# Ledger of designs, part 24: VHH binders against p95470

Target 1, 316 residues: p95470
Amino acid sequence: KQVDVHDPVMTREGDTWYLFSTGPGITIYSSKDRVNWRYSDRAFGTEPTWAKRVSPSFDGHLWAPDIYQHKGLFYLYYSVSAFGKNTSAIGVTVNKTLNPASPDYRWEDKGIVIESVPQRDLWNAIDPAIIADDHGQVWMSFGSFWGGLKLFKLNDDLTRPAEPQEWHSIAKLERSVLMDDSQAGSAQIEAPFILRKGDYYYLFASWGLCCRKGDSTYHLVVGRSKQVTGPYLDKTGRDMNQGGGSLLIKGNKRWVGLGHNSAYTWDGKDYLVLHAYEAADNYLQKLKILNLHWDGEGWPQVDEKELDSYISQRLK

## First folded at step 4 (VHH)

Design c01 (framework vhh_sonelokimab_d1)
Fold by ESMFold2-Fast, scan of step 4:
Structure c01 (fold): chain B 316 residues (1-316), chain A 124 residues (1-124)
Amino acid sequence: as target 1 above (316 residues)
Amino acid sequence: DVQLVESGGGLVQPGGSLRLSCAASGRTFSSYAVGWFRQAPGKEREFIGAISGSGGYTYYAVSEKGRFTISRDNSKNTLYLQMNSLRPEDTAVYYCAAQPGYKRWTDSSSYDYWGQGTLVTVSS
């Protein structure tokens, strides 16, 4: 059976790969080869105590994690939200190790990093992704719909925005000015992830709609900047914060809902990690790990045929 | 392979309490995460709560948290749902269900084994 994931992110501890995805308490898998996966744990046994205060319609699923190793700790960022609402928050929980057999294994929740409040914020506090710049400063990108994707500087312990705060709008699509600020609107953009490669930061974003089985229109676009703060320009030179974005990969007849990627360099090779819904398997969400190649101008490329050749195996 | 049988349903007055049981067959019951779901007339199946195979982790739907408590006794192969402060809107058929523990606990499609359900009616 293949690994069922939505919004996958990965990290390595020693010789073991760990996979984190949307689910109750965040689902964690481990692997020695990135193909054969074993259920490892969940980060939360019970929902965060603050969840219903922030998101009254919260249904118990923690969404869209990111995992980041920094100064001997693993930082797991997670989203508390409800579908179609920006009553949301990104929280963080930390652990010294990802090995459940270790005496040091214990997830310790540090609480809310940021919160979005309807009618105050024209953004949605979900879909976090962490990036360190070339000066060692750590930033969080995040966002979904509303006014698009944002980037802010994290404090030294990575649990809150830095003071003084520094915020940037990095990608957005047009939203009707006639739409109430409490509504998500039609600006179908979310799930930022930034990868540093050579002289550039590459911003990946998911355009379209997830979570609608065969009616999902999710696909990945990319832009790049020499500064982590942007502007992120697509292949035509259009700013992603002004509707720019170059297509990286889209669905086909077999695979739909492609998106919510992470991207990594492992052992000198580059990879794109995402979910895809298999039409022939009732649109079940599946893990995909694709090779990320670079063209002569330094733009990322993937082969959609690798959606068929990467097959994860779930072991016990 | 596990079979589940619910019991303990019935008529109860508003404000009352009721304890549901779910008896499982099979020596591997402790390897399954098990949950409670309910379905009111004309509504979709709703998640109530779930508990890990070891009993060390529990997860509840927000509207039931504090009123309902899920527990298990692996030595008796039995899952329990303690329901307190019952309301007319709690009227539903209650189901227990089992899954390997690594699938979504809140999604009914993640559960491989289901009981037949037990009716709980809350009325005066």
Scores: ipSAE 0.000, ipTM 0.134, lowest interface PAE 21.4, mean pLDDT 88

Design c02 (framework vhh_sonelokimab_d1)
Fold by ESMFold2-Fast, scan of step 4:
Structure c02 (fold): chain B 316 residues (1-316), chain A 124 residues (1-124)
Amino acid sequence: as target 1 above (316 residues)
Amino acid sequence: DVQLVESGGGLVQPGGSLRLSCAASGFTFSSYAVGWFRQAPGKEREFIGAISGSGGYTYYAVSEKGRFTISRDNSKNTLYLQMNSLRPEDTAVYYCAAQPGYRRWTDSSSYDYWGQGTLVTVSS
């Protein structure tokens, strides 16, 4: 059986890989080889106490995590939301180790990092991703639909926005000015993830719709900037904050709903981690880890054949 | 060929207990979140509770929390609903349902597979 994931992110502790994904309490798997996966834990046994206050339609699923190691601690960012709503918040929970057998293993929730409120905010506080810039400052990118993807500077504890607050709009698609601010709208963009490579920050975003089985239109686009704050320009020079984005990978007959990637450099090699729905297996969401290559102009490329050749195995 | 088959329904006295089972086949059961819904005559379908594919997380409707317990046995491809302190207003057809684990658990439209239902009657 392959590993069932949506919105996968990974980190490494020692010789063990850890995989985090959307699910009840955030699902955690571990692996020694990034192919054979064993259920490890969930970060929450009970929903965050503040969840229903922020998101009255919250149904127990924690969405779209990101995991970040900083000064001996693991920071797990997670989203509390409901489909089609921006009654949302990104929270953070912290652990000293990812090994559940360790006496130091204990997830400690630090609460809300950022919240979106309908009518007040033209953005959705979900889909966090952490990036450290070339000066060591830590930033969070986030967002879904509405007014697009945002980036802000985190404080020294990585638990809230820094003061004075610094915010940037890094990617968006056009939204009707006549549409009420409470509506998600048709600006189908979410799930930012930034990878620093050479002289560039590369912003990956998921365009289209997830979560509709064979009707999902999710696909990945990319742009790049020499500054973490943007502007992120696509291959044609179009600003991602003005509708730009160069296609990286899209669905085919077998694999649908490709998106919500993370990206990493491990042991000198670059990887794209995402989910894809397998049409022949009732559109079940599966983990894909693809090699990330670079063309002569410094743009990322993936081999779609690896969607078929990477087969994860769940051991428990 | 996906099947969800409920069993264990029947007549029970007020204050009594009942355990429902849902046998799954034709899909990778442990990859799906599964839940229980009920529908009384002339009423809308209502959410009772759901459990993650691994069984590590459960979520209940507020009105039923504490009286009903959901569990699963992935080795047997079976979902359970333990119902305690039953009341006449719990009389309904109980359905098990499965979804691929990402979608809203409380929203019946998020579930791809449904059983045919089992009738629970709570009456003296």
Scores: ipSAE 0.000, ipTM 0.256, lowest interface PAE 13.5, mean pLDDT 88

Design c03 (framework vhh_sonelokimab_d1)
Fold by ESMFold2-Fast, scan of step 4:
Structure c03 (fold): chain B 316 residues (1-316), chain A 124 residues (1-124)
Amino acid sequence: as target 1 above (316 residues)
Amino acid sequence: DVQLVESGGGLVQPGGSLRLSCAASGRTFSSYAVGWFRQAPGKEREFIGAISGSGGYTYYAVSEKGRFTISRDNSKNTLYLQMNSLRPEDTAVYYCAAQPGYYRWTDSSSYDYWGQGTLVTVSS
């Protein structure tokens, strides 16, 4: 049976890869080879105590994690939300090790990083991703629908926005001015992830709709900037904060709903990690790890045929 | 594919208790997250609660604290809903539903396999 994940992110501790995904308490898998995966743990045994106060329609799903190593600690960012709502928050929980057999293994929740409130905020506080700039400053990108994707500077302990706060709008699609601010609207963009490669920061985003099985329209676009704060320009020079975005990969008849990627350099090679729904297997969301190549102009490329050739295995 | 069959419905008096069962056949039951939904006359389908494939995680949306309890026995391929302190407003057709992955537990559209439903009537 293949590993069924939604919104996958990965990190390495020693010779072990750890995979984090949307699920009960954030589902954690481990692997020695990135092909054969074993259930490891959940970051939360019970839901965060503040979850229902932020999101009254919260249903126990912790969404769209990101994992970040900083000064000897692992920071796990997670989303509390409800489908179609921006009653949401991004929280963070911290651990010294990802090995559950270690005596130092203990997830310590640091609480809310940011919260979105309907009518106050034209953004949704979900889909966090962490990036360090070339000066060592750490930033969080996040967002879904509404007014698009945002980037803000984190404080020194990575648990809150910096003071004074610094915020940037990095990507958005057109939203009708006649749409009430409480509605998600038609700006189908979410799940930012930034990878630094060569002279550029590359911003990946998921356009379209996830989570509708065969009716999902999710696909990945990319833009780049020499500055982490943007502007992120696509291949035509269009600003992603003005509707720009160059297609990286889209669905086909077998694989639908391709999106919510992360991207990494491991052992000198570059990889795109995402989920895809397999039409022949009732649109079950499956882990995909694809090689990330670079063209002569420094743009990322993936081989769609690798959707068929990468087969994850779930161990007992 | 998995087939689901609910049982245990019937007429109960207010304040009474009832245990519903959902029997699974086909593929292994322990690989599925399973939820309970109900639909009262003239109302839309409501989420009651769900349980992970291992049984290690449960979530309840439409229940008084301690009134409804979801459990599963994977060795018997069976899901249970224990209902206590029943009220006339609990009258509905109760459905069990399964999904092969874990996501969107409160959304009926995320579930691929559904039982036929079992009627629970709470009345004197």
Scores: ipSAE 0.000, ipTM 0.292, lowest interface PAE 11.6, mean pLDDT 87

Design c04 (framework vhh_sonelokimab_d1)
Fold by ESMFold2-Fast, scan of step 4:
Structure c04 (fold): chain B 316 residues (1-316), chain A 124 residues (1-124)
Amino acid sequence: as target 1 above (316 residues)
Amino acid sequence: DVQLVESGGGLVQPGGSLRLSCAASGFTFSSYAVGWFRQAPGKEREFIGAISGSGGWTYYAVSEKGRFTISRDNSKNTLYLQMNSLRPEDTAVYYCAAQPGYHRWTDSSSYDYWGQGTLVTVSS
């Protein structure tokens, strides 16, 4: 059977790839070849103790992880939220190794990084992704709907915003100022991920709606900037913070709801990692790892045929 | 006709192990999240653990972490609970349950289908 994932992110420790995805406790798979996957662990056996306080409608599912290796530690960022609400928080848990057989293996939750509160915040504190800039400063991008995608500077421990705080709006779609701040609205944008390649930072974002099976409209757009803080401009020169975004990949008859990507450089090659719903298999969300190519102007490209040819296998 | 049938319960000494099975029929098992609950006499139904239809996601109650392992075999339409290091306080009727889709696995009211239960008694 194939690996069932939503919102996949990956990292490598030694010769082993680890895959993290949305679910109760955040499911972790391991692989030696990025095709054949074994269940490894979950990051949480129980809900974070603060989850219900932040999100009263929280239903036990941890969303949209990101995994980041920094100074000998693995930082797993995760989202606590409920559909259609910005009663949300991004938390972080850390581990010295991803190998559950190691005597050093232990997830230690460091608690809340940021929290969004209805009527106070016109953003949703979910969908974290970590990026280090060319000076070694670490930043988090995040966001969904409301006022769009934000970027802020992390502190030295990567557990809280830096002091003094530094925040940037990096991508958004139009939202009516007359709409109640408690409503998500129609600004269908979320799941930022930033990859540094050459002289540019590339911001990937998911536009449209996930999580509606055949009615999902999710697709990926991209823009780029020479500075991690933006402005991120699409191929036409339009600012992503003003509705810009160049199409990278969208659904077809077989594959629907393409989005929530991560992107990586492994052993000198670039990859796009995402989920896609297979129409012929009841819209089951499947792991896709696609080669990321670059055109003559430095823009990323993917081969949609790889949606058919990449097939994950779950071992055990 | 939907059926969930538990088996594997019985009398076991403290420190012992049991593997419970739940055989499902009458629905597309692989499309359902399934879980284990237990209930001791005079107590509320308590969540033990659950597993997604694909088997990709599992979630356990804090009190059972490390002692119990949930798994499924979709080719056999069967759910399992491996119980290790059993204690007298684990004495209860164990139920398997199924819910469509992907939401609120710890809440017993979210489950549409329930087995009749199997009794586990931990006593010396």
Scores: ipSAE 0.000, ipTM 0.132, lowest interface PAE 16.3, mean pLDDT 87

Design c05 (framework vhh_sonelokimab_d1)
Fold by ESMFold2-Fast, scan of step 4:
Structure c05 (fold): chain B 316 residues (1-316), chain A 124 residues (1-124)
Amino acid sequence: as target 1 above (316 residues)
Amino acid sequence: DVQLVESGGGLVQPGGSLRLSCAASGFTFSSYAVGWFRQAPGKEREFIGAISGSGGWTYYAVSEKGRFTISRDNSKNTLYLQMNSLRPEDTAVYYCAAQPGYKRWTDSSSYDYWGQGTLVTVSS
């Protein structure tokens, strides 16, 4: 069986790779080679106690994790939400190690980092991703639909916004001013992830709709900036916060709903990690790890043929 | 030779209760997360609830919380769904399904093994 994931993110501890994805309690896999995977654990055995308070329609699934190592700890960010609503929050849980056999292994929930409230906020507090800038300051990008994708400065312990707070709008698509602020609307953009490469920060975003099997329109766009705060400009010079975004990869007849990427530099090579739905396998969500290449102008490129050649293996 | 066999369906009056059972064979039942789905005519399969292999984690669709209770008996290789305060809109074919526990529990496409279904009719 191939590995079934939605919204995959990865990290490494020692010689072991760990993969985190959307699911009950956040699903965790481990691997020695990034091809052969074993179920490892879930980060939560029970729902966060605050989940129903912030999201009354919360259904028990924790969404769209990001994992970040900082000062000897692993920070796992997660989303509490409900489909089509911005009654949402991003929380964080912390562990000293990712090895379940270690006596130090225990996830400790630190609670809410940020919360979105309908009518108050024209943004959705889901899809976190962590980026450290060239001065060592840590930032969180996040967002889905509504008024787009945001970036804010994290405090020193990475559990809440810094004081004084610093916020930036980094990407968005047009939204009607006549639409009720409680509605997600038609601005189909979410899942930001930022990778630093050379002189640039590259912002990846998922445009379109996930989670509709063969009707999913998810695809990846990219822009870049010399500053983590933006503006992020696409290949034509259009600001992503004004509808810009250059196509990186989209679906085909076999693979649908490509998106929710992370991106990494491992052992001197660059990689794009995402999910894709396989049409021939009832649109099951599959892990994809693709090589990330760079053109002569410093833009990322992927080989669509690697969607067929990367095949993950689930070990018992 | 994997098999899931549902039982306990039938005709019940509004406000009544039913207990569905799902007998599993041909695999290590305690290693699998198992759940209940239903499908009304002309609709796609809808998630009701699921339970982890150990029984330590349960999850329900929000609309069914408080009315339905999922449980399992690993010594009998059996999954149960206790349905209370039944309504005409609960009329559907109810399916049990199994998956290795790490896939999304609310998505029918995440389940590897399925029963044949048992019809529940709630008539006024």
Scores: ipSAE 0.000, ipTM 0.167, lowest interface PAE 18.0, mean pLDDT 88

Design c06 (framework vhh_sonelokimab_d1)
Fold by ESMFold2-Fast, scan of step 4:
Structure c06 (fold): chain B 316 residues (1-316), chain A 124 residues (1-124)
Amino acid sequence: as target 1 above (316 residues)
Amino acid sequence: DVQLVESGGGLVQPGGSLRLSCAASGRTFSSYAVGWFRQAPGKEREFIGAISGSGGYTYYAVSEKGRFTISRDNSKNTLYLQMNSLRPEDTAVYYCAAQPGYKYWTDSSSYDYWGQGTLVTVSS
């Protein structure tokens, strides 16, 4: 039995790995070895009280978390949204520990970080990911469809945009000028994640459609920049904010819908974490942790055979 | 963790109406998307429709749109399926199911918690 996840992110506390994914209240798993996983908790027992005000069609599943450790606290960012809509918000909840047995364990919701409103915003406030730059400034990347992926500077508490605000467009695909601003459109791009490696920030993005079983077209592209704010250029030198993106990995006959990655350096090794739908198991989404390698020009590479060889185990 | 129990099945004449109930026990029912499925004799399980945990979003199989309505009352931990204009081909065992942490509402394999089913027979 493999671990069923969508939109996985990970962190470590002590010798324990924690996995966070889309689900009711955000699903949390723990592991000692990144292979054998046990259900740990949910971050929310009930939906945030503001969720239906922001997103009237919100269905109780909190989407696309990111987890970030900063100054003794764990910051869990989450999305409140509804499929095909930009009536959305990214919220944040904090905890001193991820161990449910600790007397200090409790998730404290800090509320909305940013909210998208149809017709006001040509972006969707979902799919957060946190990156610290080489000057110690913390930024959030986010976005789905509409006008693409955005990056903004966070305040010192990591709960709100900084003042004065600083925003950048980092990746987008073409959207019809005839499309109403309230509609998602055809710009199939979402789930940014930025990893700093060597002299570069690498922006990963999911292109295509998730959530359609064998008809899912989700795949990962990458670009890089020497500045966290961009421009993020693909291998051909094309700006990701002008439709650029170099293929990192795509589906095959066994695995489809590959995307919504995170990426990490653990104990001197680099990893790509994502979900993939297994065709032979009714396209159920499964956790994949792949080794991330680097070519002679500093571009990331993965071995697609590891989709078959990494097998997570769900315990209990 | 939820346990689901269907009720309200029985014999009904063609053109008639029937309301099924699905009672949930356990915690955090409002965090689960819940769906109705049916299985007719000799056929595979078929999706009927689903409703979000909050109740704010519903999705129906195209063949059932307009005849069947799904609703939920989270204060009573109960899901409902209102069935109108019933036909002999609607004869099936009807199941409610809850989905924790998946985005697929139309796929029975994505649901982890199932009721035992309630038989609906449409005949004269």
Scores: ipSAE 0.000, ipTM 0.184, lowest interface PAE 13.2, mean pLDDT 87

Design c07 (framework vhh_sonelokimab_d1)
Fold by ESMFold2-Fast, scan of step 4:
Structure c07 (fold): chain B 316 residues (1-316), chain A 124 residues (1-124)
Amino acid sequence: as target 1 above (316 residues)
Amino acid sequence: DVQLVESGGGLVQPGGSLRLSCAASGRTFSSYAVGWFRQAPGKEREFIGAISGSGGYTYYAVSEKGRFTISRDNSKNTLYLQMNSLRPEDTAVYYCAAQPGYKFWTDSSSYDYWGQGTLVTVSS
């Protein structure tokens, strides 16, 4: 059985790879080879105590994690939300190790990083991704629908926005200014992830709709900037904050709903990690790890055939 | 294809208990997350709770937490709902449903396979 994931992110501790995904308490898998995966743990045994205050319709699933290693700690960012709502928050929980057999293994929740409130915020506080800039400053990108994707500077503890606060709008699709701020709208963009490669920061975003089986329209676009704060320009020079985005990969007859990527450099090679729904297997979301190549102008490329050749195996 | 059949419903007095069963036929029952929903007369379908394919993860609607318990026995291809301290407002048709593990366990539209329902009446 392949590994079923939505919104996958990865990190490494020693010789062990850890995979985090949307699920009850955030699902964690481990692997020695990034092909054979074993269930490891979940980060939360019980729901965060503040979740229902922020999101009255919260259903217990923690969404769209990101994992970031910083100064000897693992920071796991997670989303508390409800479908179609921006009554949402991104929280963070920390651990000294990802090995559940270690006596130091303990997830310690640090609470809310940011919260979106309907009518106050024209953004949705979900889909966090962490990026360190070339000066070592750490930033969070996030967002879904509404007014698009945002980036803000984190404090030294990585638990809240820096003071003074610094915020940037990095990508958006058109939204009517006459639409009520409580409505998600039709600006189908979410799941930012930023990878630094050479002189550029590359912003990946998921356009379209996930979570509709064969009717899912999810696909990945990319833009780049020499500054982490943007502007992120696509291959035509269009600003992603003005509807720009160059297609990286989209669905085909076998694979649908491709998106919610992360991207990494491991041992000198670059990788794109995402989920894809397999049409022949009732649109179950599968883990995909694809090689990320670069063209002569420094743009990322993937080989669509690797959707068929990368096959994860779920162990016990 | 998975077929689901509920059983164990009936008339009970307030304060009583019932255990509902949901028998699955077909292949790969353990690959599905399964949940319980109810629909009271004149009301929309309401989520009660769900359990992962392995049984390792459960989630309950806040209003039923502590009174209702979901479990499964994959060796018998059966899902259970233990209902305690029943109230008149628990009167509803109870449905079991299966999905391939999408993240919206509380959303009835995420479930591919549904049972026919079993009526639970907690005396008027």
Scores: ipSAE 0.000, ipTM 0.152, lowest interface PAE 17.1, mean pLDDT 87

Design c08 (framework vhh_sonelokimab_d1)
Fold by ESMFold2-Fast, scan of step 4:
Structure c08 (fold): chain B 316 residues (1-316), chain A 124 residues (1-124)
Amino acid sequence: as target 1 above (316 residues)
Amino acid sequence: DVQLVESGGGLVQPGGSLRLSCAASGRTFSSYAVGWFRQAPGKEREFIGAISGSGGYTYYAVSEKGRFTISRDNSKNTLYLQMNSLRPEDTAVYYCAAQPGYKRWTDESEYDYWGQGTLVTVSS
């Protein structure tokens, strides 16, 4: 069986790859080769105690993790939310190792990093992704629908916004000024992820709709900036914070709902990690790891044919 | 439009408790998120916490978490700050401030209406 994932992120500890995805308590898989995967653990055995206070319609699934290694600790960021609502928060839990057989293995929840509240915030506190800039400052990108994708500076222990706070709007699509702020609206943009390559930060975003099987319109766009704070410009020079975004990959008849990517450099090679729904398998969400290559102008490219050739295998 | 007036400040001993009130005038008080800020002598103004227009959602600065509680009574157009386990470092002028609720709550520049402040002195 192939690995069933939504919103995949990865890291490596020693010679072991770890995969984190949306699910009860955040689902964790391990692999030695990024093809053959074994169930490892869940980060939470019980839901965060604050979850229903933030999100009254919370259904028990923790969404859209990001995993970040910093100064001997693994930081797992997670989203508490409900579909179509911005009653949401991003939390963080930490561990010294990802190996559940280690005596040092223990997830310690540090609580809420940021919270979005209807009518207070024109953004949704979900879909976190961590990026360190070239001076070692750590930032979080996040967001879904509403007023788009945001970036803020993290404090020294990576558990909350820095003081003084520093926030930037990095990508957005048009939203009607007549639409009530409590509504998600039609600005179909979410799941930011930033990769640094050479002189540029590359911002990936998912446009369209996930989570509707064959009716999903999810696809990936990209822009870049020499500064982590933006502006992120697409291939035409249009600011992503003003509707810009250059198509990286979209679905076809076989693969639908492509999105919620992460991106990495491993052993000198660059990779795009995402989920895709296989039409022939009742739109089951599957892990895809694609080679990320670069054109003569320094823009990322992927080969859509690799959606067919990358096949994950679930062990046990 | 809303006007805010703080009350309940005064001298309190270390370890004591105090409840501040913020009385609002205007029919639209329930449409505003309201926050508490303080400014100690010779220091910058800092955010303490805020509460949504409905009262259903609260957000606190990490430094004040567990000691201070914000509540509101929209039928009385009044906001409260319950302060427990007070320390000399809590000596400050306390301000209430209002914004439409969809702007950043921790940023004082997002608040449209401010009270004149009420002095709290924690001393033995």
Scores: ipSAE 0.000, ipTM 0.111, lowest interface PAE 20.4, mean pLDDT 87

